# VH-VL binders against Uncharacterized protein B0228.1, part 3

Target 1, 207 residues: Uncharacterized protein B0228.1, of Caenorhabditis elegans (q09220)
Amino acid sequence: AVVTPSIENHKMENASVTISKVPISHRPRGFTAGSDSKKLAVQRFKLLISDFLSDAQLSKSIDVAAVGMHKGKSMDDILDDVYTRLRRTLSTKQISELAKAQKGLVEDLDEKSAKLVKARVKRMIVYSFDPAAEQIHKYATRPSMAFALIAETINERFVGSVKDLIRDVLTPKEYDIFRKHYHPHIFKLDNIGNNTEAVRTTTHETF

## First folded at step 13 (VH-VL; from u10 with heavy chain D55N I105M, light chain S94R)

Design v6
Fold by ESMFold2, look of step 13:
Structure v6 (fold): chain C 207 residues (1-207), chain A 125 residues (1-125), chain B 108 residues (1-108)
Amino acid sequence: as target 1 above (207 residues)
Amino acid sequence: EVQLVQSGAEVKKPGESLRISCKGSGYSFTSYWISWVRQMPGKGLEWMGIIYPGNSDTNYSPSFQGQVTISADKSISTAYLQWSSLKASDTAMYYCARHEGYDYMWGSYEPFDYWGQGTLVTVSS
Amino acid sequence: SYELTQPPSVSVSPGQTASITCSGDKLGDKYAHWYQQKPGQSPVLVIYQDSKRPSGIPERFSGSNSGNTATLTISGTQAMDEADYYCQVWDSSRDHVVFGGGTKLTVL
């Protein structure tokens, strides 16, 4: 049986979402934090989040994120920094795939609704990762030590909880349309199912 | 800091070819869309087409499809508008303009935030 | 294709409020952008995403967009506001840019 983590026993509240703090207040583990930890983070990202980016693109993105977290930058600023650098390296095929997904989202919704859907997705990512970024800033004495902490943050339970929040912040129709155009190649939205509890709730658009 | 600098005014005869340019500086040229916009004397703005220099993806207004060629040379941060055979009715001001917000993942359709100074093309006699 | 309609001209007295409309089917579902063009000059963005002002645009410029109509509003109109004004949207179904026909604002 496969159990996916969620915020509250695979349940979400009607009108709001509660997110617990990320428990990364640990002493850094041994001296495997460098290249091996970054490779682990890349592998976990590809398994749980997305195969869209190459190993090199992900490795560089993790470098940028680690520096930003170490310096205590907000998660919003860190994501902007990562994307600014990443966009310079996107292939023709990657650009075409992103453009197709965007066009599909706008065709099935409208321009304003599509922007709101993507903004809500980004906000859940930021909200979920801010506590981890704060702990990395507090406890990683240098950027290279952040790699191990990042790799440990990207785990099945945590990523599953972020995906559950994304589902719950969108209406069922909005989620189905977003999933239709982005899942699974650009952004993996499915979790490994659970065997015990229903996790779906009805969530109206907010924020 | 961000600038779009267009090539100088042109005086041409019907049937001649022409290529005008738009050089971007102060930003990542391959990360933003460039549109070409025509304005005939005393008339409004007409969108001609758009290019994404990062992959040369191009889209034309139906009114201009097959009438002009839009291209870019990213090695010199320059977009081009080209006619194979000019007509007197091509006499107009031509602008290039940058579309901000290439972020297909997080963004949406954005306004033209920076415009070139314009290139006057005169086709006569 | 998607069409935008603007009045050809609008006249106001100095210090009064000017309203320039832009009409299109379900325009409120789209982001409207507005450009000012003075004679012999390139267009300049004055309002984007219906109601936002870029840096350097005076507070007297404001915008709204609801239903089938977007409106550019200039309060306390000054002689320097005399210009042509264009609304613009994206026709997302075709990835085309659409401009309105333009409105000449005259300050008497």
Scores: ipSAE 0.122, ipTM 0.633, lowest interface PAE 6.3, mean pLDDT 82
Fold by OpenDDE, look of step 13:
Structure v6 (fold): chain C 207 residues (1-207), chain A 125 residues (1-125), chain B 108 residues (1-108)
Amino acid sequence: as target 1 above (207 residues)
Amino acid sequence: EVQLVQSGAEVKKPGESLRISCKGSGYSFTSYWISWVRQMPGKGLEWMGIIYPGNSDTNYSPSFQGQVTISADKSISTAYLQWSSLKASDTAMYYCARHEGYDYMWGSYEPFDYWGQGTLVTVSS
Amino acid sequence: SYELTQPPSVSVSPGQTASITCSGDKLGDKYAHWYQQKPGQSPVLVIYQDSKRPSGIPERFSGSNSGNTATLTISGTQAMDEADYYCQVWDSSRDHVVFGGGTKLTVL
């Protein structure tokens, strides 16, 4: 049976993990046209985070996020809003893939542990995007500015730091299991720089 | 208001065919799963199977596999449970129940949040 | 097949705390839901995801789940709480819903 996604508003108890705020030096450089910025955000998201979603789905998600950030919504609420919208627009294939990944995660862990792992991942994402959201809330006077700031936020360094953070907050076993089921199709968990080292080690043994 | 309304009580003979219905209202019928649950007289709840009306995906309990057919007509927001040939042992209360399915993000299988009023099926010679 | 075991009956005096158990292999690794069924009525969800209460369910209803046992607790039990109670889980291995055998709660 195809598993349908549901959104539960879990009030996560604030475990105060003092994660050092990576200073996002986002001085708003020259505002590219809002449409171009949104496209750039979509492209960077696909490249660095996940290509699981279509351009249209991502575009709409960015719209929701940008508006939420501009209004000063919490990143947790924004993510829930984005998820709620996406859930309704996912294709059967996408649903099937997510179900398979989730099933695998639950099989290798258990239902509760899987939930906790995902919750921790979500927390790290929320934590990482909070500074950007605050900046957008404070300085973005137009949606186009919000898009630009989102696009600027989604870069290799930032996304790499988020991935590292996720790795650090999970146990090695949890991370390996999570990676096994979600990487790379749903989530790109490897940093772009680490793929070059795996190719180098295979070339030296054949000579 | 969300409601599941089931068809009325049935009295049948062994060997007869039967189809009972469960009509959903007050929500998007194609976005929720419908399960059928049997309760024999004085006994507990038994899960029979499930359908997703959006694509008619079905799954059955092993005990009910091949014994019943679960279907749905999304155009009229109605799920069905049917027998090709009833047995005396099929005498029971039958409930339909709604749930949201499985949360892919948080790893939770959603409970049955709404139930039909039940359909009593009596099979006697 | 995954199986859930409940005591067939539990009796309590008014105002006392009732505890209904549901046992299964590694049940603590699953989310347990609880349903109340009064005579001649449909089941009603009273606890979901081990310990969460739906809207409209009294605070006297609580739940826990650890090890191999989930527990439904009714504090300050009232006469109106007399009913059959069923635990339920989802078996991920087979994608099946499983109910316990049910417990009749009597308020004496």
Scores: ipSAE 0.007, ipTM 0.549, lowest interface PAE 9.4, mean pLDDT 85

## First folded at step 15 (VH-VL; from v6 with heavy chain N55Y, light chain Q49E)

Design w2
Fold by OpenDDE, look of step 15:
Structure w2 (fold): chain C 207 residues (1-207), chain A 125 residues (1-125), chain B 108 residues (1-108)
Amino acid sequence: as target 1 above (207 residues)
Amino acid sequence: EVQLVQSGAEVKKPGESLRISCKGSGYSFTSYWISWVRQMPGKGLEWMGIIYPGYSDTNYSPSFQGQVTISADKSISTAYLQWSSLKASDTAMYYCARHEGYDYMWGSYEPFDYWGQGTLVTVSS
Amino acid sequence: SYELTQPPSVSVSPGQTASITCSGDKLGDKYAHWYQQKPGQSPVLVIYEDSKRPSGIPERFSGSNSGNTATLTISGTQAMDEADYYCQVWDSSRDHVVFGGGTKLTVL
């Protein structure tokens, strides 16, 4: 009597991740000159998200994003536009770093799985920025206002929520692999408190 | 319109040097990879190597490593394949092909979306 | 080195479905691309990323990829479809492009 093991269909309970819409506080803060708002956005991006890009690259990327949001483009299209422009300005070093990260990701997973992981990450980013984009489209009458709203959006709470969302949509294995290859320099996935350990591991391999 | 235009057919003797060209137009030449593909008479496609003209980054198939040199002049949107010393066995059709390479952010390795018309190289004594 | 294996030839009658296979180790984990080459012409991309069609390619061309085998399918094969077909992948381990040996499709 060959006991066919009953594959218990573990019903993956669709944990409805109630993504709490972080209320963007619409307080009309004073008309900071559009240039200052953009600078602030660049700084916050570097601090909280990634310092992989130069200030010039980020500034221009924010320009593209702000204009796209103002015009009511989808965040997916905006990201594609930003990437399309950005890829033409990347240095050899930056390309090399991305290539290395990608290669590692593909080696630990596979080409298709790697693409799916990246797609999920992209979707979480799009999803997270959609509310901000909608607000900018509705309320920003000038590009300078868009910069201000972008800068306001890029804060510790918001970025933290995005990171958490990315973690939640990836399997632990996928997340670990992703984190392993996409160094904090490229993506700051760790909370500020854990960045000290990542710097320690890179210094030990160079000796 | 995107086009890859290759140099004309070549007839050479063994031991001679040769450089053939592939000129891109209708797109940003420095934003795409160019591969060279060999096809011997009546045989299949063989990938030889690749260059990214933006940074002159090259990679070769092991079979062609040290046998040929791939280069590019971005100022004139032209890629090159060259031999220092031709052999009779180098007789083949050579194609250049464009591809976006690997999208390191969101995509996969892109296919060869545009091909040159080919350059026939004949090496005979 | 990563290798792709194709049958050297496939024959089909007009209006019938042609299937050309490409085999490789864990090929299903990779994206396969397909090229058509007619005599005296340059290769033309007919399928990319396993199943996507470039603009201008007829709907009768389709592709799939699973396990160790990618398949190019031509439904309602026409005389004009007679050509050599090559599968192609990217080998991430070496960052090399790999072509299959090619398949000659004959429309009888």
Scores: ipSAE 0.568, ipTM 0.806, lowest interface PAE 1.1, mean pLDDT 87
Fold by ESMFold2, look of step 16:
Structure w2 (fold): chain C 207 residues (1-207), chain A 125 residues (1-125), chain B 108 residues (1-108)
Amino acid sequence: as target 1 above (207 residues)
Amino acid sequence: EVQLVQSGAEVKKPGESLRISCKGSGYSFTSYWISWVRQMPGKGLEWMGIIYPGYSDTNYSPSFQGQVTISADKSISTAYLQWSSLKASDTAMYYCARHEGYDYMWGSYEPFDYWGQGTLVTVSS
Amino acid sequence: SYELTQPPSVSVSPGQTASITCSGDKLGDKYAHWYQQKPGQSPVLVIYEDSKRPSGIPERFSGSNSGNTATLTISGTQAMDEADYYCQVWDSSRDHVVFGGGTKLTVL
């Protein structure tokens, strides 16, 4: 099946919002995917993944990711690039909250288990996003076109699948402890509108 | 080439102040922690404290809290160790060392991968 | 505060295996790192995260960590391995660095 990006200005951004897709044969000439698509990616990220970072911090992180994906960098390298640039902009409050979460994770598990939990979370993020990054590398003509594809990738089903994978690679204890310290302020781990009443805890996700 | 270059040897008298330096090059200075480590003549390594230059965040060993000041100037990629009043017992070799990690998102407690050449401080008894 | 204990000295003959221990409460729950310091030189990382070797460290250096004891092992010990060796961990509760007291390896 053909997958095409779509963008709509002034959309109501919530969990039930559906972004329409237009087949390539109906795509308008002169489609501009820049700032408007990036704003959509920011909104969807905040809705589905995390509202811990400011709009400016997310916008810069998406810039770095889009360039890396367009150039065909690995997701591991892209995440490292994003975090390297992001940490220069963190506020004292954000640093304190991240430090508290990390310290809590180590205290409740131990140093080795905490590091392993984070590594497994990162591995699932890489596993989940690699196919999208590959498609962006192959098909986006410019880094700015990557914004639309990133925004389309960040949807309720995809993000929910990533959260499910993260839960599956952690023990129930590891997941509960990770969730205790990171959810919901740093990472949103519950899926919007799901009917599954199994307790879901713990996701580690960064840029 | 990652390098930590420390200031030269110092000969001081008790009661004098001193600031020694550790200049990092060949890497992103603000992305690594810098520790100061004392080695008394014929003795082992003693951790004095650590700074994260990106945020000027410091933490001191209880044995050195209030005895020294650790600081950094990220504009010139330099960390400092400072005494307001030296004692003869401060005669030692002082190393700076860096480690990657202790970032608050993906951080882990990493080893010291690079060390400075050391600064010998001699305080006349 | 967290403490690490090392024997003050270990002696071996060339070609023999040297074992240098580092002891602490539940040390196996922490990552242990090891440094070599030759006379008049700065310390050099030889083992990290219990058992990993940095690039350029010979395979004769290995490490383990379980229970209350981490061990640095040097097989086929050479005269150039004569040095002081330090173990190091983090006390993650206080974000403090802890060194062992050091072990002088003598190659006779």
Scores: ipSAE 0.180, ipTM 0.642, lowest interface PAE 5.9, mean pLDDT 82

## First folded at step 16 (VH-VL)

Design y5 (from w2 with heavy chain G101A M105L)
Fold by ESMFold2, fold request of step 18:
Structure y5 (fold): chain C 207 residues (1-207), chain A 125 residues (1-125), chain B 108 residues (1-108)
Amino acid sequence: as target 1 above (207 residues)
Amino acid sequence: EVQLVQSGAEVKKPGESLRISCKGSGYSFTSYWISWVRQMPGKGLEWMGIIYPGYSDTNYSPSFQGQVTISADKSISTAYLQWSSLKASDTAMYYCARHEAYDYLWGSYEPFDYWGQGTLVTVSS
Amino acid sequence: SYELTQPPSVSVSPGQTASITCSGDKLGDKYAHWYQQKPGQSPVLVIYEDSKRPSGIPERFSGSNSGNTATLTISGTQAMDEADYYCQVWDSSRDHVVFGGGTKLTVL
């Protein structure tokens, strides 16, 4: 019997993330700017989801998302569409790795807490992308323009903010356990320099 | 329409081998797990084990480990329960049941949403 | 190994509320699922994740789960509700399914 301190769900931090407004104008750029923008969007998503998904899986997932955003579907529906399509393409190895992560999460928390943790992570992804999806629907005249807008939205600062939101919506215990089982192979959850003064004060190298 | 159709009733003698089947239709067979459940005459439900058709791997209840073999043939969407040597105590109703317990990013442990009609196995000399 | 306990039987009069309990250590930390099995038939899911009803299950079926006890509640009990009822959880540490012993609901 261990005396355990009380942990409150996602109440420890009151941080707000500013989601960049995506600037959109009448076609100032060419019509077929989809290939380079899509490659950039794939690269940008890997800052969060790692190399767990293949480039083909991620590219097709971005296609589903871009069409959904252009049509004005909710982010919840878009993520469900992406998930439904993606799960049919997962390899046996990918399925096994996700199963192992899920089992570890449940063992360290419990079944209900594990499901709530994953639901909160999903909710933060929805929250982070809603403004971009709204702008893409309002201003993108074609689905191909949506790739450029997605790539502009998902920069390193935006990804860092999403990682901070995931940390903030979970208690410290929940976050440590989620990170233990999902990072870095499935999700990249490390902070790449968007917090702590210690990182800034250790750079004394003059060239 | 999702269906789990089991093979017909069996009457066997002790010492004989037996394989019964459970054919899934109306869904993606490898996206679901299949469990086998025994119900002895007048008794409750007993979980025997599970097969993960997507992995082609099994997990047995300790009470049934080494007593039966659970397998699947993905090409015909069929799960199997097999005995190498039946005993009179194997007389029971056997159900297959599916559940979604995906290892996907957002997956969770799910209930048994569909059950087969049952296969009655009678073992007597 | 995780164990679930149910009373062997429960009797109610038509129109009354039936309560069928399922007990287990820290059961409230697990999702409880409930199955109905009528004589000569396969089990049917009636409640999942403690309190959710599958499509086609009457609203008179409800569920709860807290502490060490999950409860299946049938309001306005009808003769057609006479059946065996099983609770079920996952033992996630072993990926094992655990059933309760079953409760025979009699509607007199």
Scores: ipSAE 0.275, ipTM 0.669, lowest interface PAE 4.5, mean pLDDT 81
Fold by OpenDDE, look of step 16:
Structure y5 (fold): chain C 207 residues (1-207), chain A 125 residues (1-125), chain B 108 residues (1-108)
Amino acid sequence: as target 1 above (207 residues)
Amino acid sequence: EVQLVQSGAEVKKPGESLRISCKGSGYSFTSYWISWVRQMPGKGLEWMGIIYPGYSDTNYSPSFQGQVTISADKSISTAYLQWSSLKASDTAMYYCARHEAYDYLWGSYEPFDYWGQGTLVTVSS
Amino acid sequence: SYELTQPPSVSVSPGQTASITCSGDKLGDKYAHWYQQKPGQSPVLVIYEDSKRPSGIPERFSGSNSGNTATLTISGTQAMDEADYYCQVWDSSRDHVVFGGGTKLTVL
């Protein structure tokens, strides 16, 4: 009687990482002048995105995002729109940097894994901005209000939360690889206070 | 409708120069890459190289590096494949194919979703 | 250079299932695309990203990719399916497109 071992299909319980929605407690305070709000938004985006993008590029990206949010577009679509526009304005150098990062990511992982990592990162960004987008869609009657709300949303705490989410949604290995290729020149992934750059001294054991 | 229309068949002699074209229509030409693919008679598909017309960025297969020049004129939505000096061994069908612009942030390499009708190049003495 | 290997030919009777394989090192870690080429025609995308079908491609076409092998499967093969089939991937190390050698599918 050859006891065929019942391969218990361990249903990998998809640990639904309940990503706690960071409550955007920001009641729309007094809307500052739209231009100032936009400038502030640009500056605050630099907490997450490096100087890889110019202020002009960021400003225009915020325009696209603000309009999209106001119209009630999904954040996923908004990000796609932003990227579609941005890619048309990227310099050869910027493209090269992005391509280099991508190549590195794929080399250290693989094509499929790299895509999944990027998708998860994108998802965390989308997730983080969804509440703001909803609020803007609901309450912003003018583009200037959208800018103000964006600027209010993007603060050190918010950016920190986004960074944490990105870290948490990736395995340590994936995060290290992602950071290796994207930080700090594309994304600023380190929290402003944690200077613990563990100098991993790659002890080149000279064999 | 998306279309890639290639220039007509060419009959040339060895040593002659040649430029064939691929015109895109029905889409934003600068938002997609164009690859050139060689198919020698009775043989398989060979990727030659690619151009992103938006930035005129090119990449070549090692086998075709320095052998051909890929270029594009975005003003007329046309990509080009050029030889400075043809060889008999260049006798083949040449296809252009569209590839969605690489999403450097979120995407992967996309397949060739549209192909030209091909340009037959015959090089004979 | 990254290489893809296909059988040069596959034969199938009408109504039977045809399987065309494409082999490459760690091919399962890459997205495989498949093209059909009929005589005197341009290639047509039939499967992309291992298993996705473009619009207009019959459901009898399917694909899989694992380990070192991608497979194009044609269920209920028809005479019209007689063609050359090519697998294709992106080689990230060189940023090159790589085609397989092609497989001639004959419907007997």
Scores: ipSAE 0.630, ipTM 0.839, lowest interface PAE 0.9, mean pLDDT 88
Fold by ESMFold2, look of step 17:
Structure y5 (fold): chain C 207 residues (1-207), chain A 125 residues (1-125), chain B 108 residues (1-108)
Amino acid sequence: as target 1 above (207 residues)
Amino acid sequence: EVQLVQSGAEVKKPGESLRISCKGSGYSFTSYWISWVRQMPGKGLEWMGIIYPGYSDTNYSPSFQGQVTISADKSISTAYLQWSSLKASDTAMYYCARHEAYDYLWGSYEPFDYWGQGTLVTVSS
Amino acid sequence: SYELTQPPSVSVSPGQTASITCSGDKLGDKYAHWYQQKPGQSPVLVIYEDSKRPSGIPERFSGSNSGNTATLTISGTQAMDEADYYCQVWDSSRDHVVFGGGTKLTVL
């Protein structure tokens, strides 16, 4: 049971669409460049990540990603850079929670299946950001503009699409087990305040 | 260059205390897990326990729980194996070995990629 | 606790293929790793994740794992391959490391 990752809603706004239509001198409505855009991006990203990461950890992770996208690094390399920097700041409690989630995933699946599930989840995150990274590299003239465009990309519809991709790349059993160990304390995998996912979901899915 | 350098050979009497060390260099110490492995003369490898220096937690083999103490000092990138009261049956080669924990989120359990040179402990009357 | 069983010894002639087995319940659901230990030396990783070779390990070393049995295979066996070989897995239910009892490979 392979789920095609090409399912997208054309009504979803992202940085790629905005960059293509707006001259470089224009800014998206509701944003000011700099700290306000970063603060908003942090809060929007928490719709995917719980309070697991602090605002400071998220802010720095987004900074690292923005610089990498501006420089045209691959999303695989960008995620590696983000995690390499982030893990130096993780608390004892955060590391313990990640270890506990890993142990639970292996216990409920098996070692090989758990590794493949995590690899597929990581691939969907990479897939979701690739178009935005390409647009940011092509059109952002400064690293600060890349950050503003990333903040615009991370909206509620984008986050919902990432959650849908994660669910769709896994079998229902794999998703239930992944969710059991990672939601809500590491990832927020449910769409809070939006029942559209429940209506769009077939009767055979569980979460 | 990644290295695990263990403290020198020890000759002890039953009842004495001992602490042996394993110093990691050439890598980020808190990004790896450290196991201790015993090998009695002419025998196989026996896993004793593991320490997670990132959160200073330990997990022991049932055969060694309560018999030894595993600890670490991350400020000097060093793991320790301690006995409060040695027995003649503790005579063995002791290895430290590391497991890559580079990526807690996306990675998995890793093999022992680097081993220390071993510390020979001899306990005799 | 999870247990791994290896034959105590295996003998081969130079140039022939050696097979060293490691047995455990549902071992094929786990990643098996293999270490070589020569007399007076520390163990060295030769195969990881069932069949992968670390950098510097000759292609004559290979591995497989299915069902209840993992196998380390050494083709074109040379005198320098004479050593003790250990398989190793993680017991995920206890977060423990488990070694097999070891196999002495003799090259006659």
Scores: ipSAE 0.352, ipTM 0.702, lowest interface PAE 4.0, mean pLDDT 82
Fold by OpenDDE, fold request of step 18:
Structure y5 (fold): chain C 207 residues (1-207), chain A 125 residues (1-125), chain B 108 residues (1-108)
Amino acid sequence: as target 1 above (207 residues)
Amino acid sequence: EVQLVQSGAEVKKPGESLRISCKGSGYSFTSYWISWVRQMPGKGLEWMGIIYPGYSDTNYSPSFQGQVTISADKSISTAYLQWSSLKASDTAMYYCARHEAYDYLWGSYEPFDYWGQGTLVTVSS
Amino acid sequence: SYELTQPPSVSVSPGQTASITCSGDKLGDKYAHWYQQKPGQSPVLVIYEDSKRPSGIPERFSGSNSGNTATLTISGTQAMDEADYYCQVWDSSRDHVVFGGGTKLTVL
């Protein structure tokens, strides 16, 4: 009686991480002039997300995003559009920095794992901005309104939640490696005020 | 339609200089990488090096470092491979191939999706 | 330097399944791409990122990659599939492209 070992197909249960959508309570505050709103969005982006891009690059990226959202494009498509345009305007230094970060990520992980990490990060960004995009599509009748809503969306609470989400969807190792190569120059992954976490990562290397 | 058109076959003597070309059309030339690949008679594909035409950034295989020069003129969407002094051992088919600029944010290293028709270089005394 | 190893030749009868292997250290952690080259022609991409098919490539072409081995599979092999096949990867450590030695597929 040849006992054929039943290869238990461990069904990787797709743990549906129920990511609670942070409700964006957009109270229509007084719509500042579209130019002011856009500037505010740029400033908040630089402060909270990344200062890697120039003001001009960010301004144009916000234009693309605002138009995409207004037209009801998917956030995935919008990000791709933004990137497609952005890559044409990147400086040699910026390209070099991105390339270095990518190479570092691949070296510490591997090519496939690195791609998966980036994909997860992208998905979290898309997921987080979807509600804002929907609101802009439904309620923004003018580009200035779209800019205002984008600027309102980019706040400490929202950005903090996105950062937390990114941390939660990555393993600690993946997150540390991602942070190592992308923070702070490309992405600001630390929450404003949590200076305490920078000290903990240095102590684990000494054991 | 995306096309890479290479210069015609070359017959040269040892010691002569040579520059062959690869012209891209049907796409944004500065947004993609161009690699050069050597194929010796009856042999396999050998990656020589790569250029990003937008910034003229180059990288070479160690075997070809200092042996050839890769350049590009973005104004005419053309990449070049050049030798200062040819050897008989340089006799081969040379291909240019396009590869998408690495999506540094979300992508991976992309394959060669388009190839030139090849340039046969014959070096004989 | 990173190296890829392919068998020099594979032979199959028409209608049979051809399998061409490519071996490399931790190749499964990399994306493998495959190119077909017919005599006197330029290489053509037939599989990218281990298992994806470009537009215009027949469904009989498939790919896999795990461990140290990537495999190009051609189901229902046809006479027109006779060609040289090359695997290719990106070596991130040097930012270099690496090709395998190539496999000649003969359809008998």
Scores: ipSAE 0.638, ipTM 0.840, lowest interface PAE 0.8, mean pLDDT 88

